VH-VL binders against q8ixk2r445to577. Designs and how they scored, part 49

Target 1, 133 residues: q8ixk2r445to577
Amino acid sequence: FFGMLQNKGLTDYCFDYNPPDENQIVGHQVILYLCHGMGQNQFFEYTSQKEIRYNTHQPEGCIAVEAGMDTLIMHLCEETAPENQKFILQEDGSLFHEQSKKCVQAARKESSDSFVPLLRDCTNSDHQKWFFK

## First folded at step 18 (VH-VL)

Design d13
Fold by ESMFold2, fold request of step 19:
Structure d13 (fold): chain C 133 residues (1-133), chain A 121 residues (1-121), chain B 112 residues (1-112)
Amino acid sequence: as target 1 above (133 residues)
Amino acid sequence: EVQLVQSGAEVKKPGSSVKVSCKASGGTFSRWAISWVRQAPGQGLEWMGVIIPYFGTANYAQKFQGRVTITADESTSTAYMELSSLRSEDTAVYYCAKSRYYGRSGVFDYWGQGTLVTVSS
Amino acid sequence: NFMLTQPHSVSESPGKTVTISCTRSSGSIAYHYVQWYQQRPGSAPTTVIYEDNQRPSGVPDRFSGSIDSSSNSASLTISGLKTEDEADYYCQSYDHSTKGWVFGGGTKLTVL
């Protein structure tokens, strides 16, 4: 799958990545923002290794969650996907992070008008359902 | 160092077309969002449209839809803006500008030097 | 379809502080980042503030940006005003309805 990774519950919002320095993509948080349809910073690929890849940069980035954290951050992709970069996109649209055994949820950032994807206990909420378009 | 160098000034007749070039250097041109912005004499800045070469995606301001075409040549790292059916009110300085990202954080962090296009009878 | 409204001109003496406003006509100013550009006569614009309140490298810290959700406006503040600050200033923000950008009308800053 590839393209805009959208949320079912938070309509018209996409995974979005815009680190402060376009040449230093590692270690910054993925956000959610209104879908613009132009590719680039909202273009992602889901691979057979269960990675969510950001290929607008070379070398490519892969979304990870560091141990004990709930935020989705960018790491460099590796030849064999590390455990913290493995997500299962299920038939019901849930996006399950294997290592933590939690699901990706669209959430409002505390005291903010902005939204981010975060790991939360898995539920059947539409805010935990994702699809590519 | 990122640089955007534009083609030279043009003098055109009403009803004709103009094509302005913007040659980029110092980075990864194909992944940039390259916008065109114009400024009529004594007036403000006006966004015309954008291209992202790698994705082949373009978007135009409604005012220019149907008259403007923005293209890119990745082999020469050059963006082009063509404006057709020129009128006297199209007399302006035309800038190309690069942003890192589309949408939320779309700062135009580098600008070309500008190209004066004069439309006169 | 929104506009960003700026005062046409402002003036102030060297060493003092000036504030240039940028008011959004519809939708929230706080949801989309605001950028500020400086343009000297005969030159291309340059960035002085991006993402509401961030300074590019090389821009003095006497330039600052802020947002005010209650008035639905952004502000560019220049303290310790210098003669080289005399220029036109433009705010800019993203318009999701058109997926493009909108510039304010511009403000001519005169250093007295």
Scores: ipSAE 0.626, ipTM 0.871, lowest interface PAE 1.6, mean pLDDT 91
Fold by ESMFold2, fold request of step 19:
Structure d13 (fold): chain C 133 residues (1-133), chain A 121 residues (1-121), chain B 112 residues (1-112)
Amino acid sequence: as target 1 above (133 residues)
Amino acid sequence: EVQLVQSGAEVKKPGSSVKVSCKASGGTFSRWAISWVRQAPGQGLEWMGVIIPYFGTANYAQKFQGRVTITADESTSTAYMELSSLRSEDTAVYYCAKSRYYGRSGVFDYWGQGTLVTVSS
Amino acid sequence: NFMLTQPHSVSESPGKTVTISCTRSSGSIAYHYVQWYQQRPGSAPTTVIYEDNQRPSGVPDRFSGSIDSSSNSASLTISGLKTEDEADYYCQSYDHSTKGWVFGGGTKLTVL
């Protein structure tokens, strides 16, 4: 799968990546923003290694969640995907993070008007359902 | 060191077309969002459209739909803007610009030097 | 779609402070970052503020940006004005309805 990674519940919102320096992509949080359909900072690829890759930068980024954290952070991809970079996109649209046993949910960023994907206990909420377009 | 270098000034007749080039260097051109922005004499900046070469995606302002075509050649790292059916009101300086990101955070960090296109009889 | 409205001109003396407004006609100014560009005659624009209130490297800290949601406007504030600040200034923001960008009409800053 590849393209815009959209949320079912938060309509017209996509994974979006806007590091302060476009040439230094490691260590910043993935956000959600209105889908623009142009690729680039909203283009992601789901790989056979269960990675969510950011292909607009070289070397490529892979979304990770650090131990004990709930935020999705950009790391560099590795030849063999580390456990914290593995997500299962399930048939029901849920995006399951194997290491933490939690699901990705669209959420309002604390004390903000912006939205971010966060790990939460898995539910059937449409805010935990994702699809590529 | 991102650099955008545009083709030289042009004088065109009404009804003709113009194609302005924008040669990029200092990065991975294919993944950049390259916009075209024009500025008529004594007037403000006007966004015309954008291309992202790697994705093959282009988008145009409604005002220019059907008259503007924005293309890119990845092998030469060059973007092009072609404006057809020229009128005197199309007399302007045409800029190419690289934005950081599309959408929310779309600052234009790098600009070409501008290309004056004069449309007159 | 929307417009960004700026005053046509502003003026102030060296050493003083000036504020240039940028009012969005529809949709919230707070949902989409505002950029500010400086343009001197015969030159391409350059960024002085991005993402509402961030300065690029090399832009003095006397330049600042802010957002006022109640008036649906952004502001560029330049303190300690210098004659070199005399230029045209443009705000810019994203228009999701067209998936493109909109510039304000521009403000000529005169430093007397």
Scores: ipSAE 0.657, ipTM 0.881, lowest interface PAE 1.5, mean pLDDT 92
Fold by OpenDDE, fold request of step 22:
Structure d13 (fold): chain C 133 residues (1-133), chain A 121 residues (1-121), chain B 112 residues (1-112)
Amino acid sequence: as target 1 above (133 residues)
Amino acid sequence: EVQLVQSGAEVKKPGSSVKVSCKASGGTFSRWAISWVRQAPGQGLEWMGVIIPYFGTANYAQKFQGRVTITADESTSTAYMELSSLRSEDTAVYYCAKSRYYGRSGVFDYWGQGTLVTVSS
Amino acid sequence: NFMLTQPHSVSESPGKTVTISCTRSSGSIAYHYVQWYQQRPGSAPTTVIYEDNQRPSGVPDRFSGSIDSSSNSASLTISGLKTEDEADYYCQSYDHSTKGWVFGGGTKLTVL
C-alpha cells in the first residue's frame, strides 16, 4: 500500500511530514494536514516489514514511536525494521503499533487548530481508521 | 547552493507558443516541486501551475488549464513551462520557483531569474 | 478559493518600523501558513518569511512575521528600516480548493 495515508474520521486529513531541513528528515513529528494528493510530503508506503515509509527517497525514513512517547517520529529505515517501527494496518482500517499495543488516532493538537496522529488505546472510532488513497 | 537558471527572453506573435526552461542545480531536484509564477508588467505575482518531477504529478491554475503544460526532465534537472495560444495579455516575466513541500509549507524558497516573454503582433 | 488582500503601498523613514498586512478572505489565516516574498525593482522575488514567522538564512532579524486570528490577517514587520528594504512585498498561502497557492496583490514599500 502506498500514497496518501488518510484518516476516516477526520475527513480529508492525511499523514504529513515537513522537517525543517529537507536534507535532514529524521527526528521530527509526523502531523496531519489536508490531503493534496500530489505525493512528496504526503507520500507514504506500508511495507512488507510493517513499516510506514516516508517519501521513499534515500535515505528512507520510517515512522517510529520512541519510548514513553505517544507521537510518531521519523527515523531512518533500517535493513531490518526495529520493533518500534512496526505497525499493523488491519482490515478494519485500524493502525496498530505492535510494541506499544496502541492504535494510531487522529487527534487535535493541544492549544492548536492543528491535528496529529497519536497513540491511544484501541477503540472502534473512525479517528483510528486509516486508508491509503 | 540551490540555483534555478531559466532560458532567455522570448518574443512571440499572437497565437504562437512559448516554452521556457528552468534548470536546477545545487540540490536534489527529485525532492522538489517546481512552480511557475508569472508577473505582467507593473502587476503582481500569479501562480500558474506546479510539477513534482519524481511523482509525475502536476497541477495547473484554472485560468491556464488547457493552455499551459508543465513538464520536467529529471535526468537534466530541468523543468519546462509551455504556454500556447499566446495573446498580448501573456506578456510577462515568467519565474520558476522550487518548494520543498506541498501544501501549507509550500514556501517558494528559491526562484529563477525570470524570463521575459513578449507577445506582440 | 480565497483572496489575500494587501495594502497597495506603505512608506516610512529609515530607522522606523513598518508593518504590511495580508488579510485572508476565507478560511483560517492561522491554520494555513503564510509566506512573504521581497522583490526589488528589476529582480526576482526572494523569500523573507515562511511558515508565518520563520526567517531563511541571510534574512536579517529586522524582518518578522505574525498572525492575527481576530482579523484573519498576517503581518510582515520590518524594524530599523533601511533604504535597501525598499521593494514590493507579497504574501502567499496555500489554497486547498485548487491545491495551489495564492499571492496577495503586493505592497510597495517606499523608504522616505
Scores: ipSAE 0.917, ipTM 0.958, lowest interface PAE 0.5, mean pLDDT 96
Fold by OpenDDE, fold request of step 19:
Structure d13 (fold): chain C 133 residues (1-133), chain A 121 residues (1-121), chain B 112 residues (1-112)
Amino acid sequence: as target 1 above (133 residues)
Amino acid sequence: EVQLVQSGAEVKKPGSSVKVSCKASGGTFSRWAISWVRQAPGQGLEWMGVIIPYFGTANYAQKFQGRVTITADESTSTAYMELSSLRSEDTAVYYCAKSRYYGRSGVFDYWGQGTLVTVSS
Amino acid sequence: NFMLTQPHSVSESPGKTVTISCTRSSGSIAYHYVQWYQQRPGSAPTTVIYEDNQRPSGVPDRFSGSIDSSSNSASLTISGLKTEDEADYYCQSYDHSTKGWVFGGGTKLTVL
């Protein structure tokens, strides 16, 4: 699966990544923004290693969850996907993080009008449903 | 450093077409979006359209749809803007501009030097 | 669709502070980042502010950007005005309806 990773509940919002430096793509938080369908900063791929891979260029970035955090942070992809980069995109649309045993939920960023994907206890909420488009 | 170098000035007759080029250097062309922005004499900036070369995706302002075509050649790191059915009102300086992010942070961080297109009978 | 409205012109003496406003007609100014471009006479535009308040390398800290949600406007502030600051300034923001960008009408800054 590849393309825009769009949220079902938060209509017209997609995974989005905006690193301050285009040559240094790791270490920043993945956000949600309005889906534009043009690729680039909203293009992601779900791989056979259960990664959510962002960068189509080398080096490639993979979404990771750092210890003790509920945010999605861009890391470099590795030859063998580390445990903190493994997700299961389930048939019901839920995006499950294996290590934390939590689901990715579209949420409002604190003290902001912006939205971000956050790890939360798994529910049947449409805000935890995702699909590639 | 990133540079965008555009083709030279053009003088065109009404009804004809013009194709302006924008060659990029000093960075990774395939990571960028290239927008075209024009400015009529004494007027403001007007966004015309954009292309993301790597994905082959293009988008145009409604005003120019059907009359403008934006293309890109990754092998030469060059973007093109072709405007057809030219009219006097199309007389303007045309700029290419790069952006690393599409949407919220659509900053045009580098601009070409501009290409004057004059449409006159 | 929306429009970005700027004053047609502003003027001020060297050393003073000037502010250029950019008002969005619809949609939240705060949610869609605003960029500012400087265009000196006979030259291509250059970025002076991006993402509301960020300065590119090489842009002096005399330039600053801000957002006012209450008035749905962005502002470019230039302190310690210099003659070299005389230029046209344009604000820009994303238009999701067109999936493109909209520029303000531009503001001519004259340094007296």
Scores: ipSAE 0.913, ipTM 0.956, lowest interface PAE 0.5, mean pLDDT 96
Fold by ESMFold2, fold request of step 22:
Structure d13 (fold): chain C 133 residues (1-133), chain A 121 residues (1-121), chain B 112 residues (1-112)
Amino acid sequence: as target 1 above (133 residues)
Amino acid sequence: EVQLVQSGAEVKKPGSSVKVSCKASGGTFSRWAISWVRQAPGQGLEWMGVIIPYFGTANYAQKFQGRVTITADESTSTAYMELSSLRSEDTAVYYCAKSRYYGRSGVFDYWGQGTLVTVSS
Amino acid sequence: NFMLTQPHSVSESPGKTVTISCTRSSGSIAYHYVQWYQQRPGSAPTTVIYEDNQRPSGVPDRFSGSIDSSSNSASLTISGLKTEDEADYYCQSYDHSTKGWVFGGGTKLTVL
């Protein structure tokens, strides 16, 4: 799948990537923002290796969760996907992180009006349901 | 680093068209959001539209819909803005600008030098 | 589709502080980042504040930006005014209804 990765519960919000330096994409957090439909910083690809790729930059980025963390951050993609970069997009729309055994949930960033995807215990919440458009 | 170099000044007659070029260097042009912004003499900045070359997507301000066409040539890393049915009110400096990101964090962090288009008979 | 309203002009003496406002007519100013540009005559605009309150490299810390949600406005504050700060200043923000950008009308800063 490819395009805008949208949240079912937080309607009209997409995965969005805005590193402080557009030429240094590693190590910053993925956020959620209103879907603009123009591609670029909201264009992601779900690969056969279970990666969520950010390919607006070369070399390409892959979303990862570092051990013990709940935030989705950008790493460089590797030839063989590391375990912390593997997500299963299930038929019910849940986005399961294999290594942590948790699901990606849309959440409000503390003390702000901004939203981010975070790992949480898996539930049936629409805030844990995702789809490409 | 990133540079945007625009074509030179033009003098046009009413009813004609103008096509301004913006040659980009210093990065991955195909993935950039290139906007066009104009400024009439003594007036403010006015966003006209944007293109992202790789995605082939263009979006125009409502005021210019139907008169402006923004295109890109990835092989030459050049964006173009064409404004048709020119009127004297279209006399302005036309800038191309690269935004950092589309949407939330859309600062225009690189600007071309501007192209003066004068519409007179 | 909203407007960003700025005062037409402001003036103040060297060494003093000036604040330029930018009021958003609809939708929350706090939800979308505000950028500020400086433009001298004959030159392209340059960024002085982005993402509400961030300074690009080379912009002195006497330039600051802020957001006031209660008035739905952004402000550019310039302290320790210098004569070289005399320029036009524009705010800018994203318009989700059109998927495009809006500039404020501009403010001419005179340093006397």
Scores: ipSAE 0.583, ipTM 0.865, lowest interface PAE 1.8, mean pLDDT 91

Design d13
Fold by ESMFold2, fold request of step 19:
Structure d13 (fold): chain C 133 residues (1-133), chain A 121 residues (1-121), chain B 112 residues (1-112)
Amino acid sequence: as target 1 above (133 residues)
Amino acid sequence: EVQLVQSGAEVKKPGSSVKVSCKASGGTFSRWAISWVRQAPGQGLEWMGVIIPYFGTANYAQKFQGRVTITADESTSTAYMELSSLRSEDTAVYYCAKSRYYGRSGVFDYWGQGTLVTVSS
Amino acid sequence: NFMLTQPHSVSESPGKTVTISCTRSSGSIAYHYVQWYQQRPGSAPTTVIYEDNQRPSGVPDRFSGSIDSSSNSASLTISGLKTEDEADYYCQSYDHSTKGWVFGGGTKLTVL
């Protein structure tokens, strides 16, 4: 799958990546923003290795969650996907992070008008349902 | 260093068209959002449209729908803006500009030098 | 669709402070970043403030930006005015309804 990774509950919001330096993509948090449909900073690919890849940069970034954390951070992709970069996009639309055993949820960033994807205990909330378009 | 270099000034007659080029360097042109912005004499800045070459996505301001076409050639790292059915009010300086990110952080942090298009009766 | 409204002109003496407003006609000013550009005669615009209040490298710290949600406006403040600050200033923000950008009408700053 590839394209805009959208949230069912937080309608019209997509995974979005805006590192401070567009040529240094490692170590910054993925956010959610209104889907613009133009590609670029909202274009992601889901691979056979269960990675969520940021293709708009070379070398490519892969979304990861560092041990004990709940934020989605950009790392460089590796030949064999590390466990912290593996997500299972399930048939019901949930996005499961196998290493942490948690699901990606759309959440409001604390004390702001911004939204971010965060790991939370898995539920049936539409805010934990994702799809590519 | 990102650099945008535009084609030279043009003088056009009403009813004709103009195609302005914007050659980019200093990065991965195909993934950039290249906008076109115009400025009539003594007036403000007016966004016309945008292209992201790799994705083949373009979007135009409603005022210019049907008259503007924005294209890109990835092999030459060049964006183009063509405005048809020219009229005297289209006399303006036309800029290309690179935005940092589409939508959210859409600062135009690099601008071409501008291309004066004069439409004279 | 929305408009960004700026005063047509502002003037002030060297050494003083000016504030240029940018009022959004609909939708929240705080929901999308506001940028500010300086344009000197005969030149392309250059960024002086991006993402509401961030200053690019090389822009003096006497330039600052702010957002006021209660008036639905952004402001560019220039302290310690110098004659080199005389220019046109434009605000800009994203319009999700059109997936495009909107510029304010521009403000001519005169330093007398």
Scores: ipSAE 0.635, ipTM 0.875, lowest interface PAE 1.5, mean pLDDT 91
Fold by OpenDDE, fold request of step 19:
Structure d13 (fold): chain C 133 residues (1-133), chain A 121 residues (1-121), chain B 112 residues (1-112)
Amino acid sequence: as target 1 above (133 residues)
Amino acid sequence: EVQLVQSGAEVKKPGSSVKVSCKASGGTFSRWAISWVRQAPGQGLEWMGVIIPYFGTANYAQKFQGRVTITADESTSTAYMELSSLRSEDTAVYYCAKSRYYGRSGVFDYWGQGTLVTVSS
Amino acid sequence: NFMLTQPHSVSESPGKTVTISCTRSSGSIAYHYVQWYQQRPGSAPTTVIYEDNQRPSGVPDRFSGSIDSSSNSASLTISGLKTEDEADYYCQSYDHSTKGWVFGGGTKLTVL
């Protein structure tokens, strides 16, 4: 699966990644923003290693969850996917992080109009449902 | 450093077409979005359209849809803007501009030097 | 769709501070970043502010950007005005309805 990774509950919002330096893609948080459908900073791929890869340019970035965190941070992809980069995109649209045993949920960022994907206890909420478009 | 170099000035008759080129250097062309912006004499900046070369995706301002075509050649790191059915009001300086991301973070951080297109009978 | 409205012109003496406003007609000015471009006579535009208040390398700290949600406007402030600052200035922001970008009408800054 590849393309925009869009949330079902938060209408017209997609995974979005805009590192301050386009040549240094790791270490920043993945956010949600309005889906533009043009690719680039909203293009992701779900791989056979259960990674969520960003943009597919070299070096490739893969979404990871760091210890003790509930945010999604971009790391470099590895030849063998590390445990903290493994997700299961279920048939029902839920995005399950194997290591934390939590699901990715579209959430409001503090007291702002911005949104981010966060790890939360798994529910049947549409805010935890994702699909590629 | 990133540079965008555009083709030279054009003089065209009404009803004809013009194709302006924008060659990029100093970075990874395939990562970028290339927009075209024009400026009529004594007027402001007007966004025309955009292409993301790597994906081959393009989008146009409604005003120019059906009359403008934006293309890109990754092998030569060159973007093109073709405007057809030219009229006198199309007389303007046409700029290509690079942005590293699409959406709200789409700052045009590098610009071409501009190409004057004059449409007159 | 939305419009970005700028004053047609502003003027000030060297060494003083000038502010150029950019008002968004609809949608939140604070949610969608605003960029500012400088265009000197006979030249292509150059970026002076991006993402509301960030300066590209090479742009002096005399240039600053801000957002005022109460008036739904962005502002470009130039302190210690210099003759070389005389130019047209344009604000810009993303329009999701068109998946494109909108420019303000531009402001001509004259250094007296």
Scores: ipSAE 0.916, ipTM 0.958, lowest interface PAE 0.5, mean pLDDT 96
Fold by OpenDDE, fold request of step 22:
Structure d13 (fold): chain C 133 residues (1-133), chain A 121 residues (1-121), chain B 112 residues (1-112)
Amino acid sequence: as target 1 above (133 residues)
Amino acid sequence: EVQLVQSGAEVKKPGSSVKVSCKASGGTFSRWAISWVRQAPGQGLEWMGVIIPYFGTANYAQKFQGRVTITADESTSTAYMELSSLRSEDTAVYYCAKSRYYGRSGVFDYWGQGTLVTVSS
Amino acid sequence: NFMLTQPHSVSESPGKTVTISCTRSSGSIAYHYVQWYQQRPGSAPTTVIYEDNQRPSGVPDRFSGSIDSSSNSASLTISGLKTEDEADYYCQSYDHSTKGWVFGGGTKLTVL
């Protein structure tokens, strides 16, 4: 699966990544923004290693969850996907992080009009449902 | 250092077509979006359309739909803007501009030097 | 879609501070980043502010950007005005309805 990773509950919002330096793509938080469908900062791929890869250019970035955190941070992809980069995109649309045993939920950033994907206890909420488009 | 170098000035008759080129250097062309913006004499900036070369996806302002075609050649790091059915009102300086991201973070951080297109009978 | 409205012209003497406004007709000015471009006579535009208040390298800190949600407007402020600042200034923002970008009408800054 590849393309825009769009949320079901938060209509017309997609994974979005805009690192301050386009030549240094790691270390920043993945956010949600309105889906534009033009690739680049909203183009993601779900791989056979259960990674969510950002961009098709080298070096490739993979979404990771750092210890004790509930945010999605971009790391470099590795030849063998590390445990903190493994997600299961389930048939019901839920995006499950294996290591934390939590689901990715579209959430409003505190004291902001912005939205971010956060790890939360798994529910049947449409805000935890995702699909590629 | 990123640079965008455009083709030279054009003089065209009404009803004809013009194709302007924009060659990029100093970075990774395939990662960028290339927009075209024009400016009629004494007027403001007007966004015409955009292409993401890597994906081959393009989007155009409604005003130019069906009359403008934006293409890109990754092998030469060159973007093109072709405008057909030219009229006198199309007389303007045409700019290409690079943006690293699409959407709200789509700042045009580098611009070509501009290409004057004059349409007159 | 929406429009971005700027004053046609502003003027000020060297060393003073000038502010150029950019008002969005619909949608939240605060949610969609605003960029500012400087265009000197006979030259191509250059970026002076991006993402509301960020300065590219090489742009002096005399240039600053801000957002006012109450008036749904962005502002470009130039302090310690210099003769070289005389130019046209354009604001720009993303339009999701068209998946494109909109420019303001431009403001001519004259340094007296």
Scores: ipSAE 0.919, ipTM 0.959, lowest interface PAE 0.5, mean pLDDT 96
Fold by ESMFold2, fold request of step 22:
Formats: C-alpha cells, structure tokens, sequence
Structure d13 (fold): chain C 133 residues (1-133), chain A 121 residues (1-121), chain B 112 residues (1-112)
C-alpha cells in the first residue's frame, strides 16, 4: 500500500509530516492535515515489514511509538524493522501497533485546533479506521 | 546549497508561447515542490502552479488553467513553465521557487533570479 | 478561494516600529501558516517570517510575526526600523479549496 493514509472518521485528513528542518527528519511528531493529493509530505508506504515509511526523504523515515508513549514519531528505518515501528493494517481498516497492543486513532491535539494520530485502546470507532488512496 | 538558475529574458508577440527553464542544484530535485510565481511590472506576486517531479503531480492556479503547463526533467534537474496564448498582460517577471512542504508549511525558501517575459505587439 | 488584504503602503521614520497587516477574507488565518517575504527592487523575494512567527537564520530579531484570530489577520512587525528595511512585503498562505498558495497584494514600506 502507498499514497495518502487517510482517516475514515475525520474526513479529508491525511498523515502529514513537516519537520522543522527538511534534512533532519528524526524525532518529530506525525500530524494530520487536510489531504492535498500531491504526494511528498503526505506520501507514505506500508511495507512487508509492517512499517509505515516516509520515503520522500533519504535516508527514509519510519513511524515509531516509544515505550510508554502514545505519539507517533519519526525514526530512521532500519534493515530489520524494530518492534516499536511495526503496525498491522487490518482488513477492517484498523491500524494496530503490535508492541503496545493499541490502535492508531485520529485525535484533536489538546489546546489546539489541530489533529494528530495517537495510540488508544482499540475500538470500532471510525476514527481508528485508515486507508490508503 | 540549494540554487535555482533560470533561463534568460524573452520578448514575445501576442498569441505565441513562452517556455522558461529553472535548473536546480544542491539537493534532491525529484522530491522538491517547485512553484512558479509571476510579478507584472509594479504589481504583486501571483502563484501560477507547482510540480513535484518524483510523484508526477502538478497543480495550477485557476487563472492559468488551460494556458500553463509545468513540467520537469529529472535527468537535468530542470523544471519548465510554458505559458501559451500570450497577451500583453502576461508581461512579467517569472520566478521559480522551492517550498519546504506542500500544503500547511508552504514557505518558499529558495527563489530563482527571475525571467523577464515581455509580450508586445 | 480567499484573498489576503494588505495596506498598499506604510511609512515610518528610522528607529520607530511599523506593523503591516494581512487580513484573510474567508477561513481561519490561524489554521494555515502565514509566511512573510521581503522584496527589494530588481531582486527575488526573500523570507523574513515563516510559520506565523518563525525567523529564518540571518533575519534580525527586530522582525516578528503574529496572528490575531479575532480580526482574522496576520501582522509583520519591524522594530528599530532601518533604512535597509525599505522594500515591498508580501504575506502568503495556503488555500485548501484550490490546493495552492495565495499572496497578499503587497505593502510598500518607505523609511523616511
């Protein structure tokens, strides 16, 4: 799978990555923003290693969640995917983080009008359903 | 160091076309968002459109839809803007510019030197 | 699908403070980042503020940007005004309805 990673419940919002320095992509949070359809900072790939890759940059970034955290942050991809970078995109559209046993949910960032993907207990909410387009 | 170097000034007649080039260096051209922005004499800046070469995506301002074509040649790291059916009001300096990101954080950090296109009868 | 409206011109004396406004006609100014560019005659624009209030390296700290949600406007403020600040200034923001960018009409700053 590849392209815009969209949310079913939060209509017209995509995974979006805008690190302050376009040449230093590690350690910043992935956000949700209105889908523009142009690729680049909203283009992601889901790989056979269960990674969500940001390949617009070289070396490529892989989305991770650090132990005890609920935010999706960018790490560098590795030859063998680390456990904290493994997600299962299920047939029902849920995006399951194996290590934490939680699902990715579209959420409003506190004290903000912006949205972010966060790990939450898995439910059947449309805000936990994702698809590539 | 990112650099954008544009082709030289042109004088055109109404009804003709112009194609301006923008040669890029200092980074990964294929992944960049390259916009074209024009400025008529004594007037403000006007966004015309954009290309992202690797993704094969282009988008144009409504005002120029049907008259502008923006292309890229990855082998030469060069973007092109072609404007057809030229009119006297198309006399302007045409800039190429690289943005950091498409959409939310669309700052144009790097600009070409500009290309004057004069359309006269 | 919106316009960014700036005053046509502003003028002020060296050492003083000037503020240039940029009002968005529809949609929230706070939801989409605003950039500010400086342009001297015969030159390409250069960035003085990005992402509402961030300065690129090399831009003096007397340049600042702000957002006023109540008036749906952005402002560029230049304190300690210097003769070299005389230029045209443009604001810019993203228009999701067209998936493109919009520039303000520009403001000529005269330092007298």
Amino acid sequence: as target 1 above (133 residues)
Amino acid sequence: EVQLVQSGAEVKKPGSSVKVSCKASGGTFSRWAISWVRQAPGQGLEWMGVIIPYFGTANYAQKFQGRVTITADESTSTAYMELSSLRSEDTAVYYCAKSRYYGRSGVFDYWGQGTLVTVSS
Amino acid sequence: NFMLTQPHSVSESPGKTVTISCTRSSGSIAYHYVQWYQQRPGSAPTTVIYEDNQRPSGVPDRFSGSIDSSSNSASLTISGLKTEDEADYYCQSYDHSTKGWVFGGGTKLTVL
Scores: ipSAE 0.640, ipTM 0.877, lowest interface PAE 1.5, mean pLDDT 92

